# VHH binders against Guanine nucleotide-binding protein alpha-13 subunit (gpa-13): the designs that were tried, part 36

Target 1, 348 residues: Guanine nucleotide-binding protein alpha-13 subunit (gpa-13), of Caenorhabditis briggsae (q4vt39)
Amino acid sequence: GCNSSSLNKLQVPEVRASRSNTPASQKSSDQSYSHIRLLLLGSAESGKTTVLEQVRLLYKQHFTESEYFHRRAFIYHNIFKCIKSLCRAMKMSDIGFADPINMGRSQSIIADEENHYGIFSKELAEKIKCIWADKSMQSLYARRSQFNLNDSAAYFLNNLDKINTLDYKPSDRDLIMAYVPTCGVQNVIFTASNQSFQLFDIGGQKIDRRKWATQYEGIDAIFFCLAISEYDQKMNEDMVTNRLDDALKLLETISEEPMFATTPIYLFLNEIDVFCEKLDVIPLSNYRKDFPGGDQDDALDFMENLAVAALGKRDKSLYRVYRCIAIDTQMMAELLSTVFKDIMKRKR
Below, E stands for the ipSAE of ESMFold2; O stands for the ipSAE of OpenDDE; V2 stands for 0.75 times the mean of E and O plus 0.25 times the DockQ between their complexes.

## First folded at step 20 (VHH; framework vhh_lunsekimig_d3)

Design k72 (from k59 with S52N; at its last look DockQ between E and O 0.51; V2 from the best seeds 0.72)
Fold by OpenDDE, look of step 20:
Structure k72 (fold): chain B 348 residues (1-348), chain A 127 residues (1-127)
Amino acid sequence: as target 1 above (348 residues)
Amino acid sequence: EVQLVESGGGVVQPGGSLRLSCAASGFTFKWYAMYWYRQAAGIERELIAAINTGGRTNYVDSVKGRFTISRDNSENTMYLQMNSLRAEDTGLYYCARAPSGTTKTAWQLSPSEYQYWGQGTLVTVSS
């Protein structure tokens, strides 16, 4: 008779919210939203978070200590995730390491099931550095299009000695390059061109429409990030769905959403650099049969056309399309300036 | 800071040749389309040649077959080879960079949309 020990329901005392009869202050409907409200959307790894970080950087938003801690943790995690992925890819390739010692190191990393949200041990850091420096590994990395790898992997791996310190504080560039999954809703208030903006980043692909209703009310514009480089990639969730297709479907869904019927969409065709690099080794026609062929520019035009098609019947006045590299701060500064001016013009 | 610096201008006889250069700095050169404009005395600045990021080129009719726009991404430099120069080619030649993120073609862009211009280099074609 296994005695089901009665876990005592800690009666969280019902803090009787004293109904202070604060008089129904007349919801003066004139909530003149002092802020232009922007919604940032995009598929996972589309670069939307990078855009948010660029906004924060460019418009002098400061990170809290908690935010830095979180970003730091994710940077370590991402480094480990990336090297583990590379080790797995190496194992699958049967190419082997240039230095046979790295095989054992690689196996150790693959077997490590820890998430590593903090400073690496000296031993682990050394393993990572040695593996990364391996000539065969570098060769494999050059072919990274064959496996899902964070585009910032090389950046962080190359800077591991700077990062793996007790006093490590992410630099602005680190923050830009870091992939941090958005948990919940991030809100950034900033001023551009003497106008106050509020940018909302909603984490998670499954935009629960129910959650949207409260957050999406009064949105003045949508920023939609589309990583066009993902034409050859599959979703991690099912390893079947093409990432680009999924992103385009999301765009279509957003564009067709009645609450956004009159909301301008600023579409950022992101990662044009990665896209162009991939085209050299991974023909677009292999994944997009509807691509008529051509050079890099033709391919970019094609991707633009796909994105525009996903916008469907949306009025041309209610969307703008830009090509961008979200990690390029200078480019994003100019681009965002242009976008904000356009938004302000629309509000007049 | 974004900078565009033109060079190579000078005085040349009709039928002669010049090569202009535009040295770019302060941005990732390879990701921008680049343009040559020229401005003759008393005339509005006009687009004469364009090169996109992929190296595709386009020209105004008046310079087709005579001028060649090119770029060296490793040197962050754009060039304009001008052959068979004519008196009407006389003017200030300007380098321009495409606006960030633009999907517009060279001829769809107005001069006012450009943020960055060079100082210009003078080309004089005279007997």
Scores: ipSAE 0.829, ipTM 0.947, lowest interface PAE 0.5, mean pLDDT 88
Fold by ESMFold2, look of step 20:
Structure k72 (fold): chain B 348 residues (1-348), chain A 127 residues (1-127)
Amino acid sequence: as target 1 above (348 residues)
Amino acid sequence: EVQLVESGGGVVQPGGSLRLSCAASGFTFKWYAMYWYRQAAGIERELIAAINTGGRTNYVDSVKGRFTISRDNSENTMYLQMNSLRAEDTGLYYCARAPSGTTKTAWQLSPSEYQYWGQGTLVTVSS
């Protein structure tokens, strides 16, 4: 966190920004500055957008009012999507709502095809609150890892009254907890450990090597986000392809790409919280016959080894592996500080 | 602010028992492995016990069977139950938290990789 007059000790990355050259105001193509250039990659829903937002928040990048508007709209959308998903899961459960009136409310939510980018009507907000408070729904939510959900859903649903107001302004944590689709290319310039960095997230665009040569001149390191919790998940696009397998294939492709042959890869094994909680209910061995069994630590080690295997013949000096929970700001502050220092040592 | 606060130290006779506590704050306790170190006079700190996020425990041979590490994630507290205490167990006891993001075991970590150390709690085994 941030105090108005206080400095965090070892919990937050170094806050060093030139007021005259604040990273947010610096032009990314300015050849007068030397930046360490980082490319952020990973499958959709890997958490890479959350990593980008953590960098923006931890390194004091200001958000414009336009950005707050877009984030706020998606917070409403995310809340509705979440409760709708839970209602659908409830419909398929062994037990019904504790309060039978909530069945009708749930069917109304499931049938609602609106995207809901704005404040909920009083009627809709009441439906959401009543459904969320239902004891059977809370019991279902306790099994949330089966649906690949982390704590973000409860975070927003527990605070609906505050969020559903005309004067609601998202907090830093609200921005981290909410998904927002990447629009175009996001390019963040910041200072960490007395070094200027530039982080690129090309969003949903296909990797285009010609654009890297002209727009992203010289990539010094790759951040690759891999959501290890997705071992039981299918891709929405085809409902057949396993999401973990697809992410591992992407990593293999990046590792074998001649353009990146000497580019270090920093692997973020993300969603360890969802992964570890899911193991208790959805055994890893049901989806990975090559998993020899064991406890939570054995499963985490297996996932690390699986990701390293996807790197193929890449030299050990050209990658690092980390375990993270991208929505955990304290963890990410410490982790990113370590990562940026390691990158600087390589650059020297 | 991340804090690790040890307590429960004291003076006990050989063969006695003592229970140490480590109160943790400023981070999500359940997602970190936790460790106990001790420092006897004239030697460097040594790792003596570890408990992982899933509850797996490990001990150095000199305390195995006598000490029990445990954790209570709802209270953000780690414990060390010390039985059959010996004079050689005398020292300052520290709790430590795994560095964020690490894939290393406690025995692979160097002391310089830990970002947080408290004042410790003193255990004295004497008549």
Scores: ipSAE 0.752, ipTM 0.911, lowest interface PAE 0.7, mean pLDDT 82
ESMFold2 (binder alone), look of step 20: mean pLDDT 82; pTM 0.817

Design k73 (from k59 with L109F; at its last look DockQ between E and O 0.89; V2 from the best seeds 0.80)
Fold by ESMFold2, look of step 20:
Structure k73 (fold): chain B 348 residues (1-348), chain A 127 residues (1-127)
Amino acid sequence: as target 1 above (348 residues)
Amino acid sequence: EVQLVESGGGVVQPGGSLRLSCAASGFTFKWYAMYWYRQAAGIERELIAAISTGGRTNYVDSVKGRFTISRDNSENTMYLQMNSLRAEDTGLYYCARAPSGTTKTAWQFSPSEYQYWGQGTLVTVSS
């Protein structure tokens, strides 16, 4: 959710939602000559926010200073959340720090309940740096697939001194690596291959399916993000529901929605890097008894088949499946170009 | 900028060996499957060998047991070790990278799906 704390309230980029004023006859005329309309969906932490930021970066969306302040706030928050999670993992695993002084620093971090949306005090920054540099912590982080932490944590922690300054302005890489919760509707208008597109990200984890489904009539294609690396993870909200199962259920719900019966679904199987690295440490068969075993290629094929099964009886012409690493800008540039061209061919 | 550069071609007698290299840059090499194609005079390019991100290899029947594809992710380089060369192996050899995001098997690609090709390296087997 959005934070109402003492920080200056940050404003995310805004674009106008365009479907609310369209009658049936005007909609037909507008669809003939208007933007190709795309709906971006996926569970929290699926990587859909990263996909949105890649679109903004690759198709030259501009940020205001207010939007840069907002992104900075969440970079600090993410750094703190990451180091706190690592400290908790050390404690739960009963692993001692190589430098015993870091035990006290770690307990201080675990006990700190603030959200940390601003620059860290010198004292806090020193704690974070010392804990991160500890050899035992580095050994724990090397096993990061067991904690579902990707390379983003190390990226920010290794750059803390540059980030922890009042004049810090996030780089393009920083924006891609940082998670920022979506508040409200994000509506990005851009041009790819001489065609105008409009990408909607409705955000919100608790939105009623009926509410958002009725709000987005006239969608030309759906982008659905699925983080396949989460096969061993539980939902933060209840710590019982498997994240992958929840995401597959959402995909099934979208595929069965009557308003999307003829709407192609572009399915992004995200985090293939984390997934593949995790397989040797956390066997897929421990969480998916229906996985018959095999090598990395067999596991990737299994995950693809699992996602396609969630699409149910949807015609093959009405979906495409892609494997991706959403934080990889070069890969996403090529993938999105391919996807936009495929969408344009369907509309011809 | 994505680049694929083949090398290691040359002239060899039947039964001889060559090792081809494909140096890659501008992308995260280890997360892409890589392929070798060859093109004889008057013939369309044919896929002859593939290696997945996990190291699984596949070959067309005509080269099985004679050619070995491999990769070195630390050097961003793919290799093709060619042994027991025959006159029909003569041709221009290309490396290719799997299209971003693909779930297709190597033998399912059309030319329009490849985003990058190397320039090719010539292999001539005299007989």
Scores: ipSAE 0.716, ipTM 0.886, lowest interface PAE 0.9, mean pLDDT 81
Fold by OpenDDE, look of step 20:
Structure k73 (fold): chain B 348 residues (1-348), chain A 127 residues (1-127)
Amino acid sequence: as target 1 above (348 residues)
Amino acid sequence: EVQLVESGGGVVQPGGSLRLSCAASGFTFKWYAMYWYRQAAGIERELIAAISTGGRTNYVDSVKGRFTISRDNSENTMYLQMNSLRAEDTGLYYCARAPSGTTKTAWQFSPSEYQYWGQGTLVTVSS
């Protein structure tokens, strides 16, 4: 008789919203500086969260302690996830480690089922460092296009000594580079060019249309992030669906949504750096038969054309396409400035 | 801070050659298209050469076959090799960087749309 230990449902106390009958206070003509409302959309790992973080950084939005805590936790988790993925990839490749000792270390990491949302033990950190420093591992990493690995993996693994400290506080760059799944709806209010903006990041792949209806009312513009580097990648959920195709379908869905019929879409063709690097080793034609061939510029043009095609019958005046590297703060500063100016121009 | 610094200008005889350089800093050079402009006395600044991130080049007709734009991403430097120089090539030569995120071709930009210019280097072609 396996005694099903009653996991005590932590009764989150229903904070009874005391209907304080605050009297109909006077319509103070609060010039309700009407926020321009922006919706941030994109597939998983498209860089949308990075764009949000860039906005926060560039427009001096401060993280709460809680936010830092969560970001920190995710950074540790991501580091472990990445190294575990690399270890698994190594195992599958049959290449082996340059240092045979790393085989045992790798096995240990693979066998570790903990999520590791905090500081690594000295032993674990050493294992990670040794594995990462392995020449064969580095060679494998150079071929990372063959397996789903976070593009920031190298960044965090290279900075593990700085990160794996008791007093670790994520730097601005760490925050930008960190992959943090968006849970729920995040919003950021910021001021650009003397205009107040509210940017909404909606977490979750499945755009529940029903949930959207209330949240999407009054959206002035859509930011859509498309990672063009994902042309050779499959969705983790089914390992069949191409990520780029899925993202393009999402774009199409958004573009065709009646509620957004007059909402301008700012399309960010993201990860052009990763894309261009991949082209050298992974021909686009292998995954896109409709690509006529050509050089890097041709490939970028092709991706742009795919994205524009996904926008369908949308009026050209209602979309803008940009090529970007979301993790490049300087680039994003300029780009976002341009975008915000355009949005303001449209509202006038 | 984004900086563009031109060099290599000078006085040359007709038919001579010069090589201009534009040293870039303060941004990731390899991810930007770069341009050469020139401005003759009393004339508006004109685009004369463009190079994409992928190394695709384009030229104004007046310099085709004579000028070659190139880039070295490892050195964050763009070059303009100028051969068979003519008196009409006399002017201030400017380096420009493409706006971030742009999908426009070089000739779709007006000079006013560029945020970053060098100080220019003077090229004088005289007998």
Scores: ipSAE 0.831, ipTM 0.948, lowest interface PAE 0.5, mean pLDDT 87
ESMFold2 (binder alone), look of step 20: mean pLDDT 78; pTM 0.787

Design k74 (from k59 with Q108D; at its last look DockQ between E and O 0.88; V2 from the best seeds 0.82)
Fold by OpenDDE, look of step 20:
Structure k74 (fold): chain B 348 residues (1-348), chain A 127 residues (1-127)
Amino acid sequence: as target 1 above (348 residues)
Amino acid sequence: EVQLVESGGGVVQPGGSLRLSCAASGFTFKWYAMYWYRQAAGIERELIAAISTGGRTNYVDSVKGRFTISRDNSENTMYLQMNSLRAEDTGLYYCARAPSGTTKTAWDLSPSEYQYWGQGTLVTVSS
């Protein structure tokens, strides 16, 4: 006789919405400083979050304690993820470590299935440092284009001693360099050129119109980040789809979206530095058969043309294309200033 | 702070040569196209040479074959080798950096779009 234990229906108390008749407070003519609403879009790892962080930095947005906590956690996680990836790559390469002791250290890291979102133990930190300092590892890293590695890996690994402290607070540069997956919708309100802006960052989830319809309403401009360096990379989800192609498809989808028919798109061809560096070792023609060949300038032009083509039939007046390095604060300061001026000009 | 400092100007006879330098600081030099402008007395400033991030060069017709623009990214310096100088080449020579993010060619950029200029170096070609 299976005694049907009576799951007590936790009566969620009906919070009687007391209709507090708060009197029709006077429409204070709050000059509703109508925010110019900006939508930030891009594929995963396109640098869109970096752009958001640059905006926050440049326009003096303060992080909450919670935000710092999350950023910190992700920085630790990313460091561990990166070193683990490097260890795996080393194992696969059959090159071996310059110091044989690092083989055991590497194996330990690979076997570690914990998600590290906090300070590393002294032992783990030492392992990471030793592995990273290994000459063979450095050689492998120089060829990192062969495996998916965060572009900020070296930055964080080189700064591990500064980061792996009890009182670690991410620096502005750390925040810029950190890859933080956007969960949900993040928004930033800021003032530029005496105009209030609201920038929305929608996480890398499939743009579901149903879920994000409210965020898309009344958008004045779209920032679209495209990492052109991803021409040789595949999506992690299926290990088949080219990242650049996927990003271009997304751009096409956004450009063709009826709700954005009159919304100007500011396209940021991001990671031109990484792109140019890759060209020296990874010919673009290997991945893009439609590339006629040429030098670095030709390749950049080609990427620009691909992006413009993805915009499709969009009127030329409704898009701007920029080449950028999102992690370069000085460059982004100038670029964003230019963009904001253009947006304001359009609103007049 | 972004700075551009020109040097190498002077007085030279017709047919002579000069090498101008533009020392750049305060930005990542290698990721910007760089330009040489010149301004003769009573004349508007004109673009004379451009060099891309990839090292592609372009010149105004009047200086083609005589002037060579180059860059050393390791030194954050751009150069203008000027040969076979003419009286018409007399003027103040300016270094300019491309606007951040621009996809425009050098000749499609208006001077007003440039945020950063050097102070200029004077080149005088006289007999």
Scores: ipSAE 0.850, ipTM 0.957, lowest interface PAE 0.5, mean pLDDT 88
Fold by ESMFold2, look of step 20:
Structure k74 (fold): chain B 348 residues (1-348), chain A 127 residues (1-127)
Amino acid sequence: as target 1 above (348 residues)
Amino acid sequence: EVQLVESGGGVVQPGGSLRLSCAASGFTFKWYAMYWYRQAAGIERELIAAISTGGRTNYVDSVKGRFTISRDNSENTMYLQMNSLRAEDTGLYYCARAPSGTTKTAWDLSPSEYQYWGQGTLVTVSS
């Protein structure tokens, strides 16, 4: 039960027609097509942007030259942020590098305040490679779920030589594995099973309920991404609020919103890989006193029940719950196909 | 791209043993529950054993204590060790992978919900 007054403080950017790389969606007369309209929601780190990228990849969206360069820039940025985060974790854990020369390299990385949106200098690339190859760093990385990291960090770090070239062109897998923040509302138009869909991805900013009446009317379904691995994580903004609790509160607010009273919610319980690997080292019971204990299956069921509880009194016909790993393209291809077919069945 | 390849079937005497394998490819094996089904002639496929991503196992009563399901995530392979085989165990054995995203237990899934099936491996229990 959220009351409606809590939504007045949410903020969103205005929904605007976004450029699409398909010819039909670039025309001012695109309203000649009937679209099933989907709203993609979740916290900034829930995996919702990865779901959008999977849709773009799986449904053959063409990237513009500008989009290509934007994503490439974020690949460099993410590599640097990952190695910096790992260096900080080494320092905070009081773990010494196997090669003591890497201590100086690590200190240099931690002190570097640049964002690194482009090709790394030869000196920087060498530091990153040497730190990554260090046996102590590899041992720390083996425990990556404790730092809420998935396998995408190793994916890029193991490929640094290929990536750090002037002629590097990101592969489809590179684009899925890279986190790219949503800077505003993104609008993707695609066709699945001979039906046109329009997917709105709202940036990680707060939602202003006053703008919903003009911009989000007529939503046929909601995709809500919830990263269950975040049960031990705090919000960056205050370092007090539990990230999972905040995400569950957002879900509750959306489920109770009168505009969405009959709108089905497709709930993606994301990062099950990080969640399951983390359970052995960071017990769920330490953060969820209501968890009665049990094995991995019991923990997954518990998280599912938490998410369903956040839906409140919403009719069971108006939601579906899925477990996923958003960066797993084969899993997401199968899951999204099932979801789109279910949405189409509901409309006829 | 996704493939499930069963092997290890054959002809065995009553009371004998067989070990079936299911080699998986084209997906991240460790994050899917895996199941064994069997199909006797003229009968619907039936679920006989399940193993979760966490290694929890469940069996239909008719094979409980005789069959053991296991998995090796490093080899992307599921196994079924079948002991004390009976004539009624004769049939075509299929491995199945849980549908992507499902929250249903193995026993709540129907065969029509699975996206991939292999050709199966034949087990014949006869003298």
Scores: ipSAE 0.750, ipTM 0.915, lowest interface PAE 0.8, mean pLDDT 82
ESMFold2 (binder alone), look of step 20: mean pLDDT 80; pTM 0.789

Design k75 (from k59 with T28N T53V; at its last look DockQ between E and O 0.85; V2 from the best seeds 0.81)
Fold by ESMFold2, look of step 20:
Structure k75 (fold): chain B 348 residues (1-348), chain A 127 residues (1-127)
Amino acid sequence: as target 1 above (348 residues)
Amino acid sequence: EVQLVESGGGVVQPGGSLRLSCAASGFNFKWYAMYWYRQAAGIERELIAAISVGGRTNYVDSVKGRFTISRDNSENTMYLQMNSLRAEDTGLYYCARAPSGTTKTAWQLSPSEYQYWGQGTLVTVSS
């Protein structure tokens, strides 16, 4: 669901033309009159939308009340999806709720098919709070890496009373911690180090080849987000296809695309926190028979090598590899500053 | 604001021991490798010890067996236990944090890649 008129209006910012017909050196010499154009790619839930929101936050993008309304709606939706996911995980475990009343509440949450884009009713908010407070639920949540969950669920659930008010306005951290789906083409125009940039985020669902020539001509660099924690996860769509394998295949496709043959790829190995915490419980070797074994450092090196291998024969000068936690604003501020500086040096 | 604050330096006789601390704030300490550097008079600062996110440690040959790097993620603090100190260990000791996003090991990094340095803590080994 991104079909609502309100959501579509917030997610269709202006797409600016580039001067893709000029040689790269002339394009660099003309840079004072054009944006450096960046394409943000990755599978759904790779963290690419979080990267876009970090750019908005860090480079002082002004948000209208309509834009806050859109993001607020998805915060409620995310809270409900999180508690529903945890209730499903409790149902799949051998551990019952410490308070038996919560079993009925949990079954009610699982059965609820509403998307919940607004303030929860008193009854629903009470169910969520009681389920979250249950000691057995807290014990399950402590093992959240088994379910590929990060700290965002606890972040919102611990603050439900503040969030569930008529005048709630999301904080910067609320916006980073929430997942807001990308529908259509989203972009941000911003200035970093006296240089104008335009960062495009296209939807992760499919590439529209009919619009390829008009929307992605003159891309100066690609940001590719890869959630390395997903080595044990299956695609929601079929529950068979491994998410990491799918993401690596996408990276390979992008790296081999002739229109990007000389376009540098900035590869973000995201969710290193979830990955590292998961390794002891869900060994990487159980899902990657090519992993020779070793400690956490060896596993991280292995994932970097996997991602570089997916780039194929791409010259080393045409990619950079980074490890990140996209929801960590301090880390992303420093990382993005380094990345923009590298891009600008390349364009000089 | 990111801060790295070294402490624990002082004057000690050869063969003595000191324990240095690096108190960190303003970032998610658990997810960064941490490093100790030292700078002796007349030379550039050099990496002497590193501890990864997962606790793997590495040392320059001149301090192996004498120095131990450690970390306490609950206190956002890195330590350097220095034993069997020698006159050549005299210098200003700095803590450093791995650059955000780096895939490089401590020994692959150049000093210009670090975003933050502490002010240093002075260690003097003399009779």
Scores: ipSAE 0.754, ipTM 0.922, lowest interface PAE 0.7, mean pLDDT 83
Fold by OpenDDE, look of step 20:
Formats: C-alpha cells, structure tokens, sequence
Structure k75 (fold): chain B 348 residues (1-348), chain A 127 residues (1-127)
C-alpha cells in the first residue's frame, strides 16, 4: 500500500491588493518625451548585437553588474568554443600541428564537454595559448573561411592573458567584439541629438510573429543588419541553408510585413571588411551564379542590389542602405548619427 | 580625431608635374573612398578625382589622362599625380573622405555631405 503522502497545498495567501484609492494624481503634463522606437533585426551573427553595443557605448549607456557578468561569461564561453572549433578543424584537415605536443592538447580540448563560462584553469589557458600560437594552427586560421568560426576569435585568443584574470572586466572593445546571443528582448533607451530613442533587440531566429505583434506596435524605424560576408556560410542548424540567403529571406519577410508597410528600414550591409577579404580567396561566383563577375566594387554593388531586391516593392523613400563595419566604433558613430538625423527628419 | 593633411602643392610651369599627398589619420583609411577636390579663385569647389575602397578611379573630364589618383592603405595616404599642368589647374586642392556607410558614388555626393576635409594645398601653374 504505497501511502500517497498528501502534499500540503501551500495556500499562497491571496495578497488582497488593497485598492488604495490613491487620488487621481494630477495629470502632470509629463511631456511624455515620446521615445522614438527602433527595432533592431538581423540574422544570427549579422552584427545586430554589435550595433546595440555600439549604441550603448556611443550614447553612454552603463552596463549593470549582471550584464557584465553575463558578458564575461559569454566571452569565456566563446573563447573556448572558438579554440575547440579550431582544434576540430585541425583534426579534420589532417595537416597536424607544427608542435606535436599540441596534438595532445588539442585532443583534450575536443574531449572537454564543459561550457566554460568562467576563468580558465592555468592548465587550460596554457593549452589554449600553445595551440593558438602553433604555426600550423595559424595557417589554418588564415583559411578559416572553410569552417564556421567567429570573426572575433583571433581578437579574444590574442588577448587571453588579459581576459583570463580573476578581476577581469570586459573592456568596451571586448563588449563590442563579443558575440552574445540575445535571449528575449533587450531594449536600450538613449538620447541622440536631443531626442530620446528606444532600441529593441529581439533575440532568436524564430521571431514568433505572435510575440512580435505586441512588441512591434508603434515602431518608428527598423534597423536591419545583414552580414554580407556570409555568402559562403551555412546555417549551423541544418548545415545546408546558406546564411546570406536566409538573411535575405528574413529581410524580405520584414519588408513585406503589413505592420511595417510604412516603417522605414535602415539596412546595414555589415562586415564589408570580412567580405572583401574573403573575395580574394573565395570567389563570389562560386556561391552566387547570378553574380556577373567583376572587382571588389562590383561585388559590393552586387550585394547591395541583392539586399535592395529583397526589400521588394517597398517604396524607395522607406529604406536606406548603408555599408558598414559594425565593430568599427568611429564608423558607426558617424553612420548612426546620420541615421538618427534622418529618422528625426522623418518624424517631423 | 579624423585628420586629413594635404601636401605637395607649389608653383610649377605649364606642362610641369606635381604630386600631391593626403595623409589620413583617426579612421580606418582602407575602408573609405577618398576624393580630391579643387577650388580655383572665385569658383566653387569641384570634385576632380575619386578612388574607391577597391581602388577604382574616376576623374572629371578636364583632368582625364593628366591626373592619376592612387592610394597606399599601408601608409594611410592618398596621392594625386598631376602631369601636363595647365594654368586652369591653379587652385587649392582638398582631400575629402567619403561619408561613413554611404552607397553614393563620388559624383552623387554633395560637398555638404562630407564631414572631413583637409586644409588644402595650393597649386599654382604659372609661367
């Protein structure tokens, strides 16, 4: 007779919300400085988060302690993920390490299934450093276009000694360079040109349209980040879908959304630096048969045209296209200034 | 701080040659299109040469075949080689950087859209 122990229903006391009749406080004409509401969109790793971080940096937004903690954790995680990816790539390449000792180190990293959201042990840090410093590894990294690797991998790996400290606080540059997946909706309120803005970053690929409806109401402008360098990359989810194609489809979807029919889209063709560098070793024509050929400028024009085509029948007055390097703070400062001025002009 | 500093101007006889330089600092030079403007006395500043990020060059008709714009990204410097100089080439020559993020061509940009100009270097072609 299995005695069904009566789990006592903890009666959560109905906190009777005492209707304190707080008197109809005077409609202080709080000039509700109506925030211009901005929606930040883009595929995964398009640089949208970088744009958000640039906005925070440029307009003096402070990170909370919690935010720093999370950013720090992600930086460690990303470092480990990157080195593990590189080790796997090395293994697959059959090239081998210049220092044979690094083979064992690499194997240990590959076998490590921990996520490493904190400071690396001295031993692990040394392994990472040694592997990264390996000449063969560096050669492999130079060909990183062959495998999915975070573009910031080299930055963090090169700064591992600075990062792997007990008192590590991410620098502004670290924050910009760090890839942090956006979980949920992040928003930033900031002032530019004496206007208050609210920028929303919606995390997750599957923008549940239902969730969007409430969040997208009253959006004044859309920032859409498109990493044009992803022309040769596949999505991690299926290893089949081209990332650029997916991003373009998303852009098309957003552009055709009735809710955004009159919402201006500011399109950031991001990672032009990476794109141009890739062109030297990975011809665009290999992935885009519709590319007629040409030089770097032709290729950039082509990408712009693809993006514009994805905007479909949208009125030309309702979109702007920019070429950018989101991680370039100086460039983004100027670009964002231009964009905000344009937005304000439209609201007038 | 973004800076553009022109040099190489001077006095030259008709048919002579000069090489102008524009030293750039405070921004990622290799990712910006760069331009040469000139301003003759009593005349509006005019675009005369453009070089893209990829190194594509364009010229105003009056300088085609005589002037060559180039860039050295390793030195953050843009150049203007001027050959077969004429009296009408006399003026103050300015270096300009493209606006960040612009998709406009050099000829589509208004001077008012530029944020950064050099101080200019004077070129005098006189017999």
Amino acid sequence: as target 1 above (348 residues)
Amino acid sequence: EVQLVESGGGVVQPGGSLRLSCAASGFNFKWYAMYWYRQAAGIERELIAAISVGGRTNYVDSVKGRFTISRDNSENTMYLQMNSLRAEDTGLYYCARAPSGTTKTAWQLSPSEYQYWGQGTLVTVSS
Scores: ipSAE 0.849, ipTM 0.957, lowest interface PAE 0.5, mean pLDDT 88
ESMFold2 (binder alone), look of step 20: mean pLDDT 81; pTM 0.803

